# VH-VL binders against LON peptidase N-terminal domain and RING finger protein 1 (LONRF1), part 1

All scores and structures are predictions.

Target 1, 211 residues: LON peptidase N-terminal domain and RING finger protein 1 (LONRF1), of Homo sapiens (Human) (q17rb8r558to768)
Amino acid sequence: TAELSHLTKNVPIFVCTMAYPTVPCPLHVFEPRYRLMIRRSIQTGTKQFGMCVSDTQNSFADYGCMLQIRNVHFLPDGRSVVDTVGGKRFRVLKRGMKDGYCTADIEYLEDVKVENEDEIKNLRELHDLVYSQACSWFQNLRDRFRSQILQHFGSMPEREENLQAAPNGPAWCWWLLAVLPVDPRYQLSVLSMKSLKERLTKIQHILTYFS
Positions, changes and structure headers below are counted from each chain's first letter, unless a header gives other numbers; Kabat numbers aren't used for antibody chains.
F is the ipSAE of ESMFold2-Fast. E and O are both the ipSAE of ESMFold2, at different seeds. Each is the mean of both directions, binder to target and target to binder. V2 is 0.75 times the mean of E and O plus 0.25 times the DockQ between their complexes.
Where letters were taken out, [cut] stands.
Atom coordinates printed by the task and the answers are left out, and those that the model quotes come from them; centres of patches stay.

## First folded at step 1 (VH-VL)

Design c01 (framework fv_cofetuzumab)
Fold by ESMFold2-Fast, scan of step 1:
Structure c01 (fold): chain C 211 residues (1-211), chain A 119 residues (1-119), chain B 111 residues (1-111)
Amino acid sequence: as target 1 above (211 residues)
Amino acid sequence: QVQLVQSGPEVKKPGASVKVSCKASGYTFTSYYVHWVRQAPGKRLEWIGVINPSGGSTYNNQDFKGRVTMTRDTSASTAYMELSRLRSEDTAVYYCARDYGDYEGFDYWGQGTSVTVSS
Amino acid sequence: EIVLTQSPATLSLSPGERATLSCRASQSVSYSGSSYMHWYQQKPGQAPRLLIYDASNRATGIPARFSGSGSGTDFTLTISSLEPEDFAVYYCQQRSNWPLTFGGGTKLEIK
């Protein structure tokens, strides 16, 4: 499937918004270049492309997330409605162009596994504490904002038994990062982290600040 | 070219509400945060809050708690800031600013909207 | 609630001179190797203009005479040789913590 692909060279890049592992990212594509990009991704069987925010020079950020195409509806008016979900994170190595859309050579990011038993225990304690803070923040959020979040991103993911089973860490961290009213620079910083401990620590600081 | 165009000047009575608009063009509206900042005559810049146009989530400076509402219209690429229960001390120029990702700061600002609160 | 203190409040210099503007934060604005401090220029009747982001990076279109330095709590904006158009008010801003805060400004005026 698309998620097993090791697409790392000349990866098509949709320059638009932040994307995160496991988080839904529905797209309405009307520009001919991006419609072509989506069509090519489907025809080649990769069914994925990179998503990056733009940077200062109107190119794009050094870090992004792959989007896996779950469904596509090609409308008669030329629009494409693309149902995607975030996959692997990546770091940009080289930038390019193809038929009006950006491309990149990339390196996939994966969290560094903690192997020391005492450190694993401390990580779980930090995780459980931050998860509880996240649940409290979300439930105590104003009704209007909570409803908007549920409509756009769905419910907060449940805790996972094994914190290091997934290469990007627990899904709830990424869901939370997507919904927190945080500067895109902080979102990019967190997306680029290869340490679950550092990511949980930063999320905790953000949650404490918004409490 | 990137532009943020704000609504025109407002004169309001104490207790009234004001709604300032900020229309974005030349970039993908949902890829950047929109911040609101004000500056009273002869005073420093004061941060009001931020909206993420993608999800619509907001964070308001506690100094404005209960009085500020931020919204956006993605189809019109426009952000809005409404300030209620106006006081004379709310007299200021109100700015919207784009928060460019990738550690860039507020790289583009609206021209400012003068709001005068007087009896 | 990070408080930013800019000094001096007013700096009187002539074109061609070097200007050094200071901004001190009440607590560190650095995280994971980045310093979340920006500098803006504001002229009368105009919106602020971004000069320096993340302490030392020059924004697009900003002349090479502008440079930023510092980390942690102490930051400096330097203008190596003042041009007539550089006489304005300069503000530092931190983005490490919410709420975002600005310094009180340094007014650079012609001697």
Scores: ipSAE 0.000, ipTM 0.433, lowest interface PAE 18.6, mean pLDDT 85

Design c02 (framework fv_cofetuzumab)
Fold by ESMFold2-Fast, scan of step 1:
Structure c02 (fold): chain C 211 residues (1-211), chain A 120 residues (1-120), chain B 111 residues (1-111)
Amino acid sequence: as target 1 above (211 residues)
Amino acid sequence: QVQLVQSGPEVKKPGASVKVSCKASGYTFTDYAVHWVRQAPGKRLEWIGVISAYSGNTYNNQDFKGRVTMTRDTSASTAYMELSRLRSEDTAVYYCAREWDYSGSYFDYWGQGTSVTVSS
Amino acid sequence: EIVLTQSPATLSLSPGERATLSCRASQSVDSYGTSYMHWYQQKPGQAPRLLIYDASNRATGIPARFSGSGSGTDFTLTISSLEPEDFAVYYCQQYSNWPYTFGGGTKLEIK
């Protein structure tokens, strides 16, 4: 069933930074353990691995995002650049180790769908309001910061017609979370949410703070 | 099926240049790096360098630096290795080989080899 | 550069016998629990063929009689029961550091 398909064992984990669904995450790989991890991912055909930020108590955070390998670039100084994009979010169930890199047994996260028609209408209204606020925030950034964001993250994704079509909700929410100058604790909190309404509400509060 | 097909044998005089080609088929050319390796008669394999088919970036073994130029043509799915200022010691069979990722995997497919003879 | 020394230079055996080939590195090729060592087979007039990668993993299509072992600086390729087609030259290769380097080879010949 779908429930069982959410569980995955022995996922290799790159412990480095936050990653988000649909958001590009280019990596510079020079450490032998991660070179091995990337190579195994490519050779087995999975072409994906988990990304988690470090944690002082548990080695790495309890929530993360899968990264899908798009391409690998060779650099003349011996490093490789791995172009990845964020995929499914996950919760860590059990931590492990393999050949010097971390692994985890994980459970994939999906947003809980809102089924009531009145609640769907209210969700769309909240979405449109927060999207407009996000656009205003981005447009009012100094040219230097806007150019930097566009270079690294691309343009803000367009509004989606069906807010619940994707299991992680609208792509623009994750793009925005990646570019907002917020504490990693808030980023992890938003990444872990299974409610699009709660995520939009939290993003709205963050945007109001930076307005 | 995956194939790397190299250009035919070359006979050159000392001081000349030679350009060897390696045409790839049966896979996405830009997903693999191309390595060049040579073998003098009765001697061990010697690594020359590598080129990313995607970016065109190269790294050359210091023993060949200043004499080796590696290039590729993505539209033709072909890699090239040019060795200049040839010496008799450059007489060898030159191989191309592919590497699945650029971070130090293995050479899973090799070209058939190109014999280069440098004679005065 | 990392120097790889293979021994013996020549090994004379009969079909059905066990072959053991050694490769020693001038410095460790291990990092974070992985040994960055490969083995290739080369027959006269042919390009090398990958046998073993990362010290102990058998490449696709390679018969089960081939196995690799070792870590750090000391590596072994074993052929459990020689077939006539196994008489060839065998090379180890490290990819821990650039430049990538190969051993001098072990020639396996019919006794």
Scores: ipSAE 0.000, ipTM 0.420, lowest interface PAE 16.2, mean pLDDT 86

Design c03 (framework fv_cofetuzumab)
Fold by ESMFold2-Fast, scan of step 1:
Structure c03 (fold): chain C 211 residues (1-211), chain A 123 residues (1-123), chain B 111 residues (1-111)
Amino acid sequence: as target 1 above (211 residues)
Amino acid sequence: QVQLVQSGPEVKKPGASVKVSCKASGYTFTSYYVHWVRQAPGKRLEWIGVINPSGGSTYNNQDFKGRVTMTRDTSASTAYMELSRLRSEDTAVYYCARGDTYYDSSGYEFDYWGQGTSVTVSS
Amino acid sequence: EIVLTQSPATLSLSPGERATLSCRASQSVSYSGSSYMHWYQQKPGQAPRLLIYDASNRATGIPARFSGSGSGTDFTLTISSLEPEDFAVYYCQQRSNWPLTFGGGTKLEIK
């Protein structure tokens, strides 16, 4: 069952919204093709599928995030309610179709580890600065907007001591990217990055624009 | 700010079709469902169906069997509802409303509504 | 489809009084510990306004005098002390099953 969890070929793709590592993505599914896709993911024991936004030229974007199924309820009216959480990011290598839903051959993305001591120090300084800017931005939102974010995405994750322990970097970066009011093109650009430094720099620019 | 702006009032003859538009602004159009709801004068709200603007997939209430078509134009951030073979009982105010694509507590709350489009079907 | 029955059809009260509005579903709108019933306020010539979502959660900007309760098939909207602006039609709506359905409404009017 562990081997089946390493899907890279003919991965089922839900074409809908952005998904991010560690971020909850509760889904309401009414399309018969996607109900079938989810049922199959559970029956095979993989309990995951890919999520990509639509793309005008290639049907769906070149980058996405795997969603891990936590719970599912198949309703009598044909809908499914699916509790998922973001897992590994991926790049699309080849597109396909299966019983009405999209599939892809994929390559998983991981952040490139920074090994130089001076670069690690600079990364920590950038991280701490951007985290403070994020906290300031969130605290300065109007109460109604902040309440909506808390209800949908939960509270902002706490800072992690080791910035490079997780292959996707700190969880708060992905939470923040999910809640920032930015164009999906920017979100997709950040999702595709293999550098924590580049991701923090881009997030910083977005936050500076809104302050 | 989030706004849904609908097309103006329509007067139609029985047997004709009507197409109502709903232009979204202030949010990512493809990240939320667009629901269609109508209300006849002095009557309750009635759900017509929903469209996922991302893929264009629809779910139509069976009470409108084969008469309703929902579409969208992502470049214009506009959703459309076309109702064909109109009857006098279709006289109503038609609303579009935003719904979350997530099933959690914010889903299907219809947090933002269009102003409504009056459709009158008379002989 | 799930049928929602609201009672009373009309409720005549004075400002300062407590209003209790009922909504009963033909089958349960609860599962997995959650209840999928919403409440809306509608004034003449206006689109509905969300008051309460998922049985008991107050929508953003809605005054504390509005509260919702209930589970399964029995739901209540309570306005603890009526203000003049509260006189309107109130609708319940379930999201447990598709098609989505609304109640017939309760008209709250000044006595």
Scores: ipSAE 0.006, ipTM 0.559, lowest interface PAE 9.2, mean pLDDT 86

Design c04 (framework fv_cofetuzumab)
Fold by ESMFold2-Fast, scan of step 1:
Structure c04 (fold): chain C 211 residues (1-211), chain A 123 residues (1-123), chain B 111 residues (1-111)
Amino acid sequence: as target 1 above (211 residues)
Amino acid sequence: QVQLVQSGPEVKKPGASVKVSCKASGYTFTDYAVHWVRQAPGKRLEWIGVISAYSGNTYNNQDFKGRVTMTRDTSASTAYMELSRLRSEDTAVYYCARDLGEYSYGPYYMDVWGQGTSVTVSS
Amino acid sequence: EIVLTQSPATLSLSPGERATLSCRASQSVDSYGTSYMHWYQQKPGQAPRLLIYDASNRATGIPARFSGSGSGTDFTLTISSLEPEDFAVYYCQQYSNWPYTFGGGTKLEIK
């Protein structure tokens, strides 16, 4: 169906960089094809488009994240300054083209909920441990790098009472993944995960490496 | 070390063309854009235009319309600015400067500049 | 195009004094919470050096004595206590609209 919140066919794709649920992604756009794409997204009322990193074999990666347009300023010279935030993650099913920009048919990703009581307790313990490691890493970072992160991504999100309330898990995981100095292939791998436990485990591995 | 190195000084006659190069080193060339800015003796800085090193897309100041061509060579990590139909008023120091590239997250500013290329147009 | 007017054209001061440099835009350079105004320093025979970006943020390596303020059309660069190396020409620059434009410059000279 043509429900704006469930747009899954012929989704416009901005091929550029990694994007993550809840994480800001401000863009300065002067390429004509993407200015057209953004204008169309606003005019149709969807105010959303997909973001994927490039791929050497398939034009763009098999996984990405939807960006929700919060504000846009169309400058008189034709440039666009676009304030966006990451929304739902997706897997690419089909690739296409429209007026010079890529499109895709997609399916949205959600974390698989853990229902076993003992596993939920173990997940909470892992979460709390990794969150503490993340806080320590950030606080021990040089002032210059910490200031740059705060300016671009904002403050680290607070812990959530219910780890499985959001379909993509806790917001702080995505904020951290965006700021860690890791290979884009690794970032893409983590973005594609449907297990919060697996994601926390991989984040812990990265933090241990940089500690 | 991040650096932009420009070609040497040029002396041209009115009506000729000049092509200035700007070679990047110490960073991933295609992650950034290159601006061209000139300064005539004793005058303010004047913006000529910008080129995306990644896409090759350009935007030129309309004051130079039809006279300026910007290009880049990704294999050589070099940007070029060619100015045709030269006039005496084109006598200036021409600078290249690095900015965040198209699709990169702001802020957008010129943080690394070339040393400048002196272009003199005289008969 | 957006015209930037800097004042004064020349400012004569002594080391240790406070310098206040003004830049006025012909139209607002603000967009959605950001003022798209930068400040550069240029010494004779050298390329410009970025000092302040987005009106109030110091660029990397720039001493704390340099600060920027303002929004909309009126902007100020302040040097709290002048050092000998600060005597140079200062330019404001907007990137709110193409073409990018620079002010006429303020020459800071030793009294």
Scores: ipSAE 0.000, ipTM 0.516, lowest interface PAE 11.8, mean pLDDT 87

Design c05 (framework fv_cofetuzumab)
Fold by ESMFold2-Fast, scan of step 1:
Structure c05 (fold): chain C 211 residues (1-211), chain A 121 residues (1-121), chain B 111 residues (1-111)
Amino acid sequence: as target 1 above (211 residues)
Amino acid sequence: QVQLVQSGPEVKKPGASVKVSCKASGYTFTSYYVHWVRQAPGKRLEWIGVINPSGGSTYNNQDFKGRVTMTRDTSASTAYMELSRLRSEDTAVYYCARSEDFWSGYPFDYWGQGTSVTVSS
Amino acid sequence: EIVLTQSPATLSLSPGERATLSCRASQSVSYSGSSYMHWYQQKPGQAPRLLIYDASNRATGIPARFSGSGSGTDFTLTISSLEPEDFAVYYCQQRSNWPLTFGGGTKLEIK
């Protein structure tokens, strides 16, 4: 398990969609290169790979999120159904290729801890306000869209007592970014942030726009 | 304002190849799969295959394997389907359609207008 | 491959009547509480239009008179009161297994 936490060189990259810490990312994989990649991840015991969106300049984005494989079914029709969940965020340092799929050398991202007591209090107040706005937005969604979100992402995570306990901040922020109807460029920008305050502020702006 | 706009009608001889294009607009081209479906006159819809525009990887229905090639151009937001060694039975309207396979159960929510391909001697 | 059988092949009704269209799959298209069956409407010279997805959900812009039901292998599309523009061909489609497959269609025609 400790070995899995230090995968930073020649990391296999699935170039497809946005992924976020703690958020489920179910995949239907039919490409032979990615089925091979997933098989290797299972056989080596890492059970992880990186997920990045495509980028016209660099073939894939400079930031992504690790996906942890929870279950996999290889189907007779040539498809694989892969149940994954988002792990650590990363920045791409070097790009490579292996047997038709992309690889990268990466560095993991963590939020910068706020240490001043007054700033922590202000962060908590901002968090609670934005969380309430998020809950209101979700409950007021059309039943169809809310049902789809619940089926694929589960319910919105509950508030956490210690906002800075996790390196990537509260889980509900990432769940919300996965379901908000925003451009992937904006999502990528937020994924790259190392400030929980900045992330909450931008989420608040988007929620206010849709209110 | 999602749109898929396909190339115009084609008339081909048996044994020739045809290449149909599908230009996407109004959404992020690489975030949705592009499917190809055909319909012969008076017959059911028949799924040809799918391409992931992000990586360019394809899955072809075995009924067409060896004759169909799917490609895409991300800079032009355009997908292509080429069918070789044409037979009279390939006479059909060919459609492109998008789906989001990331969300299990998502349907073909937008379709191209169709491209008529006629194969005759 | 999953074979979808639609019945009847042709249904002759008048405007204002209720239409019930059947689609039967050769094996279950339901998984973990969801049913991966979609319905499309096709008018002559046009591309298919999505009506119902995941067995029972109406697509955006689709009138309330259209509804879908069913699970496992048996699915139904219902039009509660036919309008003149509803006379078209209707296709069911499964996304449970690849290759993706469509039913043979039900042609809804004016009596």
Scores: ipSAE 0.000, ipTM 0.445, lowest interface PAE 16.6, mean pLDDT 86

Design c06 (framework fv_cofetuzumab)
Fold by ESMFold2-Fast, scan of step 1:
Structure c06 (fold): chain C 211 residues (1-211), chain A 121 residues (1-121), chain B 111 residues (1-111)
Amino acid sequence: as target 1 above (211 residues)
Amino acid sequence: QVQLVQSGPEVKKPGASVKVSCKASGYTFTDYAVHWVRQAPGKRLEWIGVISAYSGNTYNNQDFKGRVTMTRDTSASTAYMELSRLRSEDTAVYYCARYGKTLTGYSFDYWGQGTSVTVSS
Amino acid sequence: EIVLTQSPATLSLSPGERATLSCRASQSVDSYGTSYMHWYQQKPGQAPRLLIYDASNRATGIPARFSGSGSGTDFTLTISSLEPEDFAVYYCQQYSNWPYTFGGGTKLEIK
């Protein structure tokens, strides 16, 4: 596919569900406002938009994830099937509206890199422990649930040798958050973290609760 | 109603730059991307790239890497394509085009009239 | 990039005859049940005119004698009974992947 460019101002926002870096997010779009938003995204060449969960006070949450459009199928009844994948995370700076859908000025998030050798060693140890717990949790799920997860999210990503190579940290963390049965409040909290150590610690806590 | 009107013909020497304009009317300029395509005499159509009228983001065909700059002016509803370090092989008619597809599946295209660019020594 | 090969390069026919033009892609242009293949007609000194979109759908104002078929990598444009105004160059174009690419064209000329 084509290389994507950034956008940070007047970003169109789909207010619906959680989205995560590297994780597929297929959408069935019915509402006229979102059909227009998707059309504009494709035809203006950006091929991306923001995804945020709703918020009772501010219309939508302060943090979200960009969705990159991979493919679109248009149906005669006016709905569309949009194949997307999560990209960069963002923090909302200002909120707006355009033709019935929300917009935002945003700031992209990335993890703060750990440079101290002892801290990097501790991070690797924590990562390996939590990854092992995640694998165990997934393998011990009933066959029915494992099959459904594999169908919709694919296989758990493999462990990465360099934990800090990607700005959002290891892909498996986001895959796991998408499949864990936790309240969106906790998912949003994890999405907003700039520390891989804090994210791994929170994931470990969640896994322990469900083990 | 929908129209794309391009600037007039250009004659340039090798090594020069040329900037072609494409003025849109009859629709909301920022709702659609503008594509650039060229055709050398007796040759096939060749896709140069695309610019988002909304964001200004571009994707350029690698065959033109380092030589093509696409821009737009939303207040004037005009897209621009600048090609630098011109060679005789760049002699062609250059087109802007608006591709589109409705959410009900109907596809549509609108093309500018073309701008003849001649590179001669 | 996806390479499109059109055949024949030149087709010489008389009005009233059927024309069959071929376009083959180096890889599939299908996604989500749609074949991202266009057909264009171009007359000398003019911009291309869209004839067929998504492999088999006629564009607005295009006569019923024009039809498109195919999927995946193999596509055909058919003109069931040639009219004098149909003698032109025809191009296929894929928009499944960037960069968008065009075939080499088939020149339809009067016998």
Scores: ipSAE 0.000, ipTM 0.429, lowest interface PAE 15.3, mean pLDDT 84

Design c07 (framework fv_cofetuzumab)
Fold by ESMFold2-Fast, scan of step 1:
Structure c07 (fold): chain C 211 residues (1-211), chain A 121 residues (1-121), chain B 111 residues (1-111)
Amino acid sequence: as target 1 above (211 residues)
Amino acid sequence: QVQLVQSGPEVKKPGASVKVSCKASGYTFTSYYVHWVRQAPGKRLEWIGVINPSGGSTYNNQDFKGRVTMTRDTSASTAYMELSRLRSEDTAVYYCARDSSEWYPDAFDIWGQGTSVTVSS
Amino acid sequence: EIVLTQSPATLSLSPGERATLSCRASQSVSYSGSSYMHWYQQKPGQAPRLLIYDASNRATGIPARFSGSGSGTDFTLTISSLEPEDFAVYYCQQRSNWPLTFGGGTKLEIK
């Protein structure tokens, strides 16, 4: 429902890892505070919560991604295995606490659409170039590393015909960002961008560094 | 390259404490739980406990009650396990291991090379 | 705690032969259609290597000759055709309940 899609106040925050639109994020929850958080998410029907990496100044980062609960396995010893997938990106406006876990008031992020025909053509050219570089990087990884990526994240998503159909841009960009061996600071920087062109350019720079 | 690198071998007297380190590289340290497992010479693997590097939350096997402390340093991507009041039966190789990121946790896909701890008078 | 019993303690076979290793749990390690048993390989002086997770799923990079099966209390690791590098100690591990526990191991040795 639309109401569940617009959860923006007192959003529960799981402080752990980077999460990205369309990318699976399986979680193992044993801490009482997070078990309570997950159970509440299910009971209220929202079936989603925020994911942010830790931050030394403010407890957690200024940007994150919503995780949508796809399935939950409650184990007999009280632990939970939670299948999630990344949804909308957000910026943190206000931090809070509830029963031992972090909360936030948030603002969702969307890419700014390019409307000019010449700019769209240039964006397509950049996209195709970076996609090719990404495929080359992945295929040139040693078998062990490539196999680990396939096991944890699945195969690289196919190219999308319309680059601007999704509010967060092409899915393969997020899959790639999840698997690239870069510092979370760089991943967070890319997650916070509202320009597909800037995101592709940054990804290209990272790929060039590893070539 | 995804790897866990542990500190070097230790020789301790009964009653002393030992602190083993486990440095992660090639992945986001705070995204995966770190488990500690030991193996005495010729014996089975024995689970010591787990730490969530993000929040620092721990669960310790009750067999080590009051003797094991697990910590981490997120800036150094390093996990630590300290075992106090050492006994001769604590002589073992101590391993750190990464929890897998598959749907089904507590499977250890990446292991440290092990740290030999010998307790003798 | 859940006790895991592996049998046989030692299995002597030749390269090319099929190996079947057993792990029996003191209580069921299956819940809601899933079976929470993992298998590891350990060579002398090395850390264990994950082979199979949750009874039947092959870990990344593990050759197709390794397979796992079973549910409830009875689990099997099968190596369809032994290679020289497969002679090692194999351990089962349950994740159904904490504390996590391991079996006593099966040593696979050259006949």
Scores: ipSAE 0.000, ipTM 0.498, lowest interface PAE 13.9, mean pLDDT 87

Design c08 (framework fv_cofetuzumab)
Fold by ESMFold2-Fast, scan of step 1:
Structure c08 (fold): chain C 211 residues (1-211), chain A 124 residues (1-124), chain B 111 residues (1-111)
Amino acid sequence: as target 1 above (211 residues)
Amino acid sequence: QVQLVQSGPEVKKPGASVKVSCKASGYTFTDYAVHWVRQAPGKRLEWIGVISAYSGNTYNNQDFKGRVTMTRDTSASTAYMELSRLRSEDTAVYYCARTEYYGSDSYLGYFDYWGQGTSVTVSS
Amino acid sequence: EIVLTQSPATLSLSPGERATLSCRASQSVDSYGTSYMHWYQQKPGQAPRLLIYDASNRATGIPARFSGSGSGTDFTLTISSLEPEDFAVYYCQQYSNWPYTFGGGTKLEIK
């Protein structure tokens, strides 16, 4: 929505785990501070908040992803069940606090578009190769692991014809990053990338390790 | 190999406090919440409360209001439950158990692994 | 709080027989498209073991003879053909509302 591009100062931050563009992130929230944060997001009409992993140096990481609230159920005991989906990625510019939860001034991230014809062709070739490797990796998992992934993250997104149509690149890259058993540091580094080529290359290296 | 290993049995006088530990291994401690559940001899399981290993935030059953304190140490991968002003009715086996979650304070709500239990006896 | 009533309190059966255990909630445990009801097995001197989560999903390593069904307020745990190791106490548990609550248990006794 239009409000997403204007929500850059004193953005409420849920300090938690990784979140990724287009990937569902269902939350079962019982902390009073986060219930308040979610209620405020709904009341202001923005219906979104930031998600960042913790960081020993800076309280929370320098990069994160906005979560858009799709639906929410406030239970009688004060607990909230929140259906969210990942939106825009961001870089943290300044950290703050409000009523017990973290806030940040942020700058949204978008992939840098490749304009050169030869580079676009090479990007497509790399994409198709890595997508095939991802499909092979997923299909070769034991049935129980595939079932758990499908239950928690949904099905793997299909290929997109135009790789650069979305500001965050193809959805399947983010779905895959959410399900790969890799160190959060690598997940965070990939989230922070502004190059689809660099992101595909890193994902390829990870898949090669698990092949 | 996931394990939750609890501290040994305790015998306390009425009015004293007891602190039970639960050491986690074989998984990333901060990706799970730790619940505390007790069972008095011949009685049903009774939920005491939960602590997020990630944030340290707690939610406690009102039946234990003012008597239970839950903490955790992420460097030691250990959760603690302290119960104060002990009564004979607090005699029970105390269990820790984990739940998986998507975020710091959102979780799937089932207890997939349990500690072995800590026997707490309150006697004069 | 949600009260869970399990019936029967005791069930005496022989190996090979089918066991059907009931759990009734004082109010619906359905929320957000899910029935927030779990089943555990407890043997004497041991911690409980997860069998079924979210009403009907079998936990990892649990034999196919165990199945769960139901929604809303009425839930059933079924053991299709009892093995000697299945004689234990079974508890249902809800996490739809705080506090989490457990049923009183059903004790399976060998006849």
Scores: ipSAE 0.000, ipTM 0.438, lowest interface PAE 15.4, mean pLDDT 85

